# Designs tried in a protein design chat: VH-VL binders against q9nrl2r1430to1533. Part 338

Target 1, 104 residues: q9nrl2r1430to1533
Amino acid sequence: GGVHELSAFEQLVVELVRHDDSWPFLKLVSKIQVPDYYDIIKKPIALNIIREKVNKCEYKLASEFIDDIELMFSNCFEYNPRNTSEAKAGTRLQAFFHIQAQKL
Key: E = the ipSAE of ESMFold2; O = the ipSAE of OpenDDE; V2 = 0.75 times the mean of E and O plus 0.25 times the DockQ between their complexes.

## First folded at step 22 (VH-VL)

Design dd21 (framework fv_nezutatug; at its last look DockQ between E and O 0.86; V2 from the best seeds 0.74)
Fold by ESMFold2, look of step 22:
Structure dd21 (fold): chain C 104 residues (1-104), chain A 121 residues (1-121), chain B 107 residues (1-107)
Amino acid sequence: as target 1 above (104 residues)
Amino acid sequence: QVQLQESGPGLVKPSQTLSLTCTVSGNSIDYGYTWHWIRQHPGKGLEWIGSIYYSGRTEYNPSLKSLVTISADTSKNQFSLKLSSVTAADTAVYYCARGPYTSDNYYMDVWGQGTTVTVSS
Amino acid sequence: DIQMTQSPSSVSASVGDRVTITCKASQSISSYVAWYQQKPGKAPEPLIYSASYLYSGVPSRFSGSGSGTDFTLTISSLQPEDFATYYCQQANSFPLTFGQGTKLEIK
């Protein structure tokens, strides 16, 4: 069952956190540093929140976990132009995620 | 799990507006994905019409841009296609599809069943 | 616009055969190509993304390769259910474009 999938989610989140390009995604975007962010991004999310949801067994399906991870990247690309360091980090980390998620 | 279903009239008269709706189940349309409309003409291949992002942003095929509108209704979990001033050239099977939002990799991972639209006078 | 040209337009083959379909982009698209299978009366189904990665549930007899402008879909041992039309798609930039299709028929 679900225990096998939750172990896989935990391992993947740990690998994402450890990746060099995780820095824009570790915690929610700071409102003081980026005051307009929450006017543009309606469903903010970050790796620390996703990891907590895994730890609390809040994901019932692999698709729910994947959706939160993809939302995290989508927010990055929606807010940040392609040439920014944030968007470039997001592109590399998303590519890494897609490779690892193929194993789920 | 994720399913997309096209709906709308199968027959449309020339000069009228074609209106199609894609109903999404198993996934929220405002949850990090890009949503596409594609059509397939009789005896021709596939043509991308346009996309709407989970955020509401749109991209349109330049060949159709002045005629096409794609919109979303998050309360119904639907996104829609409006194509104005149709002609016989718009006769096709219309598909909706989902793809991940990426910076540079716009592939489509879930497709609807398709709906046939005929434009006939 | 990036043009995608598939070869061949059609191929006749037997169950058990190895088939190779190629797709050429009019300019570099890195590895951003996807492949789809379409049976009559049905929607396209995803096979491969990013040139070489199989989509979930796709049999291992399908494989993809290539980078830049030249891409290949290979079916290592045809099964009866593989007779269909195959499309490549450049996924690199808007407008998104598809190859014209390759019809794989029973010989």
Scores: ipSAE 0.519, ipTM 0.871, lowest interface PAE 2.0, mean pLDDT 91
Fold by OpenDDE, look of step 22:
Structure dd21 (fold): chain C 104 residues (1-104), chain A 121 residues (1-121), chain B 107 residues (1-107)
Amino acid sequence: as target 1 above (104 residues)
Amino acid sequence: QVQLQESGPGLVKPSQTLSLTCTVSGNSIDYGYTWHWIRQHPGKGLEWIGSIYYSGRTEYNPSLKSLVTISADTSKNQFSLKLSSVTAADTAVYYCARGPYTSDNYYMDVWGQGTTVTVSS
Amino acid sequence: DIQMTQSPSSVSASVGDRVTITCKASQSISSYVAWYQQKPGKAPEPLIYSASYLYSGVPSRFSGSGSGTDFTLTISSLQPEDFATYYCQQANSFPLTFGQGTKLEIK
């Protein structure tokens, strides 16, 4: 492949990953570290998965991309109480995402 | 794109149970988000009824809590509202809506067209 | 519960006018306010979220501002299609609550 401009989805994923509050979302939660996570979260997703889907052009509509990102945040807030570092990071990152998503 | 559509009887007798369903298309209700019911009495403002998370957790307006039940059917991609013991005060246009699943920013980004429910003998 | 006091209840204006609607929260809600536009016989449509961010497709003549307890929706130059009822909503916590609405009518 050659050098090309990042698509809007690619660019946004890059920005999300580079955000200081992305650390809870970079990869899927470890079942070893969080044994009950997958008992609660039925549709796990993370930025690395979303990035791969973007790279494979699996998102035909912006809404599909947005849905996956929102699912990612939803999972975070569903599993993590509001006072946790993960939830706080998620809140900030989601706010950032909501702003950027309006540009899609 | 996501679309929401309310459905149910437009006429309900007093003391009966109002039942409405919101059918969601273009978005799976178990794929994140928060799902809301809002109503608007004729010539009046908007009143939040309750919400259901994609996980099935619910939040209700305290003024209606004892009378309201919100549920979801993922197999049909629907969520529903039941309001028991209705009176004329429950005559309204009922809207379902979607918003992000958040900790502290519960706005509605997509609305249904609304369905009119009249409570009358 | 957090109350949202919206003012004015109604306002008459002409095309081209600058219009400002205010909403006051009974307690601080940070920037978690949304604004909606509703035309007769139609569902509310979102205009602004998080006090100051426009939804995609909303004309730039709309703007929102404020934080804490005082919030404003401004239409810089009123257009014919802007005559409608507007609602603020606190999005900070349950129960979610709306302002009483502002009916913007043609003068």
Scores: ipSAE 0.871, ipTM 0.944, lowest interface PAE 0.5, mean pLDDT 96
ESMFold2 (binder alone), look of step 22: mean pLDDT 92; pTM 0.946

Design dd22 (framework fv_nezutatug; at its last look DockQ between E and O 0.86; V2 from the best seeds 0.75)
Fold by ESMFold2, look of step 22:
Structure dd22 (fold): chain C 104 residues (1-104), chain A 121 residues (1-121), chain B 107 residues (1-107)
Amino acid sequence: as target 1 above (104 residues)
Amino acid sequence: QVQLQESGPGLVKPSQTLSLTCTVSGSSIDYGYTWHWIRQHPGKGLEWIGSIYYSGRTEYNPSLKSLVTISADTSKNQFSLKLSSVTAADTAVYYCARGPYTSDNYYMDVWGQGTTVTVSS
Amino acid sequence: DIQMTQSPSSVSASVGDRVTITCKASQSISSYVAWYQQKPGKAPEPLIYSASYLYSGVPSRFSGSGSGTDFTLTISSLQPEDFATYYCQQANSFPLTFGQGTKLEIK
């Protein structure tokens, strides 16, 4: 990764975390609170993990960063029915992300 | 950087099964996207055939549902189309494509180059 | 199934002209329309998603508008590379469907 891309990744992650609809995505889903989640979702991911990967410069390409964020949304839509608060928040935050990601 | 490449036979006889494979590079097919097959008939527009989600769930065009199967092989990073009982009407350029997994907005952001399939005796 | 009807079927225009292509959905699809450009012998390329958002790298002379059933793609000043076929796609629900295309030719 280039220095401009890493700064852009950091900026975008901060904007996602600050967004009102980030609440389902801040940290991994609790196995205690949602026991069946990890039977259904095989590649769990959350914003705190993505942010740490940015801080550690683990993304070599913008596509790797985008893929992790898209996976986060896809897990939400795969697990949660469309009418749930989680899925609705995911829809709004993903739309925001798609607009901002065009800058990468 | 993400690239999709279609492969398969260019000529298929009527009544046979058309089999195409899309090879994906630069991203994993089980990573959180929706993967599509689209075809374009000679001198005509585009027709969506079906899709497979990263989880393995499928959606098919109702006009083709009994004839179409879409599957994925994550170990090869490929997804495939099988279309049974083909006729001349199935002659087309076949594309694979990717789009984000969304709740209600299924646009396609990466396309393969296309492969021409002719159905004739 | 949601039918997408494009108008016109073809347009003959000169470099520098303003061109408008329309697409009408048979039922409301909110803003969930994508537009693609296709040159002969090549795959379609994304131009616009969600009716009005330009895909990365698309020149600003392209714009999209509309919601509900009526959608428009506008090219404000044609360039030589813009002569192609354009398709709209409803992205709202399965089966995904495309308009029949609009061929933009040099006059």
Scores: ipSAE 0.557, ipTM 0.881, lowest interface PAE 1.8, mean pLDDT 91
Fold by OpenDDE, look of step 22:
Structure dd22 (fold): chain C 104 residues (1-104), chain A 121 residues (1-121), chain B 107 residues (1-107)
Amino acid sequence: as target 1 above (104 residues)
Amino acid sequence: QVQLQESGPGLVKPSQTLSLTCTVSGSSIDYGYTWHWIRQHPGKGLEWIGSIYYSGRTEYNPSLKSLVTISADTSKNQFSLKLSSVTAADTAVYYCARGPYTSDNYYMDVWGQGTTVTVSS
Amino acid sequence: DIQMTQSPSSVSASVGDRVTITCKASQSISSYVAWYQQKPGKAPEPLIYSASYLYSGVPSRFSGSGSGTDFTLTISSLQPEDFATYYCQQANSFPLTFGQGTKLEIK
């Protein structure tokens, strides 16, 4: 294929992934490492999944893209207490995302 | 685009239960976010009533906690407010709203149009 | 509970004026303050989140600042459509609380 500019969604996903606080969100939580995660979180999602959806042009509206990202953060805060590293990272990354999302 | 719409009886008798429903379109209520009820008495400011997370967990205003129940129906993509033992003080415009699910930053980014509820005998 | 003291309760101004509204929290809430605009008979509309960030579509004449306990909403050059009531809200912790509101009226 040819070289093209990243779409706004692609660019934002790249920025999220590159963020220092992205580590809890890069891929789905391991059921082996966290056995009860999927008992609590019913709609798991991660940045790699969102990136895939972007690549497949599954997001027709910015709101759809934003919803998936917010779900990702919601899942983090639902499962992780506030004082955990994951929640703290999520808080910072979400703040970053909220700023960037205004540009969409 | 997400839209919220309040619905329910506009008139409630004292001591009865006020019941309102917020219908959400353009987004699923079980798909993240925090969902809020806010009210505004005539000529007054805004008062937070309570919130429900997409998981079903709730938070209530302590001043109303004993009288308030917030619930969600994912099958209808709705969440509801019940306020028992109403008085004239509960006459207000009632708003539902959406905000992000956070640990420490609960702002409302989308609001319904509001529905007027009058408590009168 | 965190109390939000908003001032002034009302202000009269003219088109083109610079208007400043203040909100003071009873305890430190970092930057977790939102501002809303409400016109008569309408629902509040969000203006600012996290003390200083404008929602998309909000005119740049609106700005927010502050951290800790003292927060400010500023309209640099008042326009006719800006006459409304404004509310601050602390977003840091439950119970969520609003300021008393500031009614911005035409002079």
Scores: ipSAE 0.867, ipTM 0.943, lowest interface PAE 0.6, mean pLDDT 96
ESMFold2 (binder alone), look of step 22: mean pLDDT 92; pTM 0.944

Design dd23 (framework fv_nezutatug; at its last look DockQ between E and O 0.80; V2 from the best seeds 0.00; counts 0 for: pae E 2.6 > 2)
Fold by ESMFold2, look of step 22:
Structure dd23 (fold): chain C 104 residues (1-104), chain A 121 residues (1-121), chain B 107 residues (1-107)
Amino acid sequence: as target 1 above (104 residues)
Amino acid sequence: QVQLQESGPGLVKPSQTLSLTCTVSGKSIDYGYTWHWIRQHPGKGLEWIGSIYYSGRTEYNPSLKSLVTISADTSKNQFSLKLSSVTAADTAVYYCARGPYTSDNYYMDVWGQGTTVTVSS
Amino acid sequence: DIQMTQSPSSVSASVGDRVTITCKASQSISSYVAWYQQKPGKAPEPLIYSASYLYSGVPSRFSGSGSGTDFTLTISSLQPEDFATYYCQQANSFPLTFGQGTKLEIK
């Protein structure tokens, strides 16, 4: 909603992208490289898509923005076993996000 | 904001199947959250029954020995609990709840109001 | 299964008192503890997640601490609306388990 909230969404997305553990989340998973991903994950999303939605003012409420970020982590945990590098990165980045989201 | 409401019978006879439904409003249940059933026995603490993930995957309390089934109906934005072969020990207040999907930090941030179920003849 | 042992089972206290409730896990759960407040006839309400982080809207007189197996919930200056039952929950692994509760009553 309002200009202040949109600036906060942008800042939070930038901090997520800059985080060392962002690498599994920067862009959508390649169907060519990971062909079964889209059989398992029905609502794919990534930081580049979320960033584009912020830039286009598609989030009207903070809860909508938070929901897309949480979906991104949920997809990671659903597809990747707990002991993988992807799941461990997701765990650390989600914890960072939960702290930063208190600023919204 | 997200709201959860339990519904179902208040009185169930022994050996029957208890069926409860949680109706979710404000958000879709197939968005990336996890949905839980918890019960509270008379004068006692809370017991987690099981969960259903946004994907349809389920987790159950092993103490219920496959007596429990949790399912979702996305078209009605509802998720449901069935508990078979009930006894007086299943008398409790039943809550539905929501939490974020995590890998190792399963807490519940929204709760329903609860529905009382009594199992007796 | 991880057992959560909560102490004391009940507390009688006056408005303005400092109250501390403890919760001990049967094995290490890092910081993955949640705390809930439940008033008679109502659903539990979330207070704290990850041992020490307050949910939005929770008064600052509530605080949590701990890591590993030993966790505390503290109310720094008791208010009339704080008389309730309090539960800890381990959030680390399935099956999720709760402490037995601490009933906080007016003296």
Scores: ipSAE 0.404, ipTM 0.852, lowest interface PAE 2.6, mean pLDDT 91
Fold by OpenDDE, look of step 22:
Structure dd23 (fold): chain C 104 residues (1-104), chain A 121 residues (1-121), chain B 107 residues (1-107)
Amino acid sequence: as target 1 above (104 residues)
Amino acid sequence: QVQLQESGPGLVKPSQTLSLTCTVSGKSIDYGYTWHWIRQHPGKGLEWIGSIYYSGRTEYNPSLKSLVTISADTSKNQFSLKLSSVTAADTAVYYCARGPYTSDNYYMDVWGQGTTVTVSS
Amino acid sequence: DIQMTQSPSSVSASVGDRVTITCKASQSISSYVAWYQQKPGKAPEPLIYSASYLYSGVPSRFSGSGSGTDFTLTISSLQPEDFATYYCQQANSFPLTFGQGTKLEIK
């Protein structure tokens, strides 16, 4: 497609990806690196998947988009103890997201 | 968009078990988030009862822990509250609510309408 | 447990007035405070999260501030629909706890 203004969802995904604390969320967790992850997390999701859904216009409501992002954070906090780098990053990124989400 | 609705008997006898269900519509309860039970005695403030994570893990108010059980049924998209050995002090409006799954910031962003439960002989 | 001491318990005010409600935590809770508005016979509705951020749709006359132990909810200019009971809540740790509530009444 041609050059166009980013939608609110697209813009927010870009901001999330560019955030310093996005590194645990950029792509799905590797089964090789974390063998038990998918035994615990039943609905895996990541920013690259969410971005793809945005690009495909799969989100008709802001709530649907927000739900996927919240699932992403939920998975992080479910699997990672509070003292882990992943959880700490997630905490900061989620806080950022909660602020930005109010603009949707 | 998500909606929550409490349901259950409005009258419970003392010493019996209060059972309530929160039916969630618009999204699956196993799709992230934290799910809460809160109550409000007539003319009083709000009291947190307990919470259940989308994974099924629970947190309970220590003042009620021995008497409270919160569970989830994903097949029905519901989560439930059981409070045993009720007394008049358990007469209240009971709310279910949703909030984000966090490490340190548990607020409720969506509430049910509440259901009144009266404990009386 | 973290206690949330809310004050005043009640306040009478007129339309157009500036009203401030305070909430003091028994220990530091960073900015993890939420505020709710409740009208008679209705469920609480969220106003503010993380001490100072308004939910979408909440009028800008509402504001929250504070960190650590002292928090405030301010209504810059009361409107008729603002007469209600307000609650603060510490959101930082379990058990989650609420303030006693502030009933805002018409003078």
Scores: ipSAE 0.889, ipTM 0.950, lowest interface PAE 0.5, mean pLDDT 96
ESMFold2 (binder alone), look of step 22: mean pLDDT 92; pTM 0.944

Design dd24 (framework fv_nezutatug; at its last look DockQ between E and O 0.85; V2 from the best seeds 0.00; counts 0 for: pae E 2.9 > 2)
Fold by ESMFold2, look of step 22:
Structure dd24 (fold): chain C 104 residues (1-104), chain A 121 residues (1-121), chain B 107 residues (1-107)
Amino acid sequence: as target 1 above (104 residues)
Amino acid sequence: QVQLQESGPGLVKPSQTLSLTCTVSGYSIDYGYTWHWIRQHPGKGLEWIGSIYYSGRTEYNPSLKSLVTISADTSKNQFSLKLSSVTAADTAVYYCARGPYTSDNYYMDVWGQGTTVTVSS
Amino acid sequence: DIQMTQSPSSVSASVGDRVTITCKASQSISSYVAWYQQKPGKAPEPLIYSASYLYSGVPSRFSGSGSGTDFTLTISSLQPEDFATYYCQQANSFPLTFGQGTKLEIK
């Protein structure tokens, strides 16, 4: 939990944001465009929020950071049927994340 | 960090309901993971019983579906197994486990220690 | 339901040996195989996910490979602590299923 771990979290979240499949995860889902989303997803989260938590030093353990990223994917798979573009993007980005998280 | 611990009676009589609880520490059960029950018969392999998602959705082994209920109590950070109408064939070590929620890849990354349940008159 | 068949059912080996355990799925499961190690009286412990990725803290002498229906777990140089039972699991579809296990014994 020091400054070097926070730098690693920032580096990882930047790599996630840069990934081609990050588009469903950059910001919270719009309630206007997806009216029922927040009826189904009770703990919404997105990469911009996770990045802000890294910037504010809110993660004390690597596991806390990892768990927020996993929640982001879980929300995607819970809301979106597996054959949608969102779920397919989530599957690819999660696989990339699992490889990168080994470094933590 | 994350720890799972099974609890419940070790001896159950035939035809009764087996009730087990998994207590989770170091992580909230409603935060995005999937929670599993697996059993292992004496001298045999592992059998998946069912799962409960962080959302409360369940999946059951079809061979047990009419007999099994998995539920969660988020206020206690616990999830539970009930198996009705038990017989000697239900004698096993029962494990709870956790895995990431994925679209197609349900592996388990943390296991409890296991609890032995014997079904005997 | 997807059946997972492990081979061999048991193997006798010595410290320092290279051991390969195979697992065959009855249908294609892409790379969605996990491997677990179980020592007597203990819970299973995760070794490998997605056919080839080691869990954190798993020694590098363990490796996995395969896709589709045919998968392998290899231990490059057996250590005394590696004598255990090994299980594969198909993780692709419900019901989740395990191989019957491979018991790795001394000698």
Scores: ipSAE 0.360, ipTM 0.834, lowest interface PAE 2.9, mean pLDDT 91
Fold by OpenDDE, look of step 22:
Structure dd24 (fold): chain C 104 residues (1-104), chain A 121 residues (1-121), chain B 107 residues (1-107)
Amino acid sequence: as target 1 above (104 residues)
Amino acid sequence: QVQLQESGPGLVKPSQTLSLTCTVSGYSIDYGYTWHWIRQHPGKGLEWIGSIYYSGRTEYNPSLKSLVTISADTSKNQFSLKLSSVTAADTAVYYCARGPYTSDNYYMDVWGQGTTVTVSS
Amino acid sequence: DIQMTQSPSSVSASVGDRVTITCKASQSISSYVAWYQQKPGKAPEPLIYSASYLYSGVPSRFSGSGSGTDFTLTISSLQPEDFATYYCQQANSFPLTFGQGTKLEIK
């Protein structure tokens, strides 16, 4: 394909995915691996889903994009205690996101 | 865009229960974030009352915990504050606010306009 | 509970002045401090989060700094619309707590 300029949303998703602390968020949680996850989390979301929405231009406002990212972190902190690797990773990634979101 | 609006009686008698509702528009409260109640006594600073997560979990100010109940009604996209056994000290402007759901950084990014509640006999 | 000691309680300044407000936490709270501006009869509006990051739409003359226990809000060149009351807030743990506020008045 040709070279194209990424939108701000696309760029931020790329940065989030490339972040060292993105591993809990790359794809939806497996129900097989975490049987009770979807009993607790009612609005599951992940970076791959958000990326798809960006690619489909489903975000018309920055706030909509931010809302989905915040939901992703909300889900993490709701399900994972603070002392877990997932929560710790989420904390760092969210901090990163909050800084990067200023560009939107 | 997300907007918050407080509503409820502006006058409450002592010993009664103060009831307020925050109506959220432009965002579903069961979708994410944390939802806060803050108050400000006339001429005074800000006091956090409590918060409710989108999941329904709550946190309360220990100084008010025994008297405060925060709940959410997702069907109406509202969350509410109940403060029992009010006194003149509970006279204040009451704000609802939104903030990110975090583990260690609870700031408020969107506020309602506030509603004045006076406790008087 | 974490106490936020804000100073000064009031300050008089002129348009164009550099103004600094400080907030001291009773214990270390990393960088998890927010600052708000409140004008009379209005709700607080967010200025700063995470000690040093401007909320979207906030003029660049506002800045925040600090970590651990000592935090500052600075207005590099005061504008007429900046006369208001400012509050710091520790955002690290419950119960969430605010500073006493700083009323910035016109000299």
Scores: ipSAE 0.378, ipTM 0.853, lowest interface PAE 1.2, mean pLDDT 94
ESMFold2 (binder alone), look of step 22: mean pLDDT 92; pTM 0.945

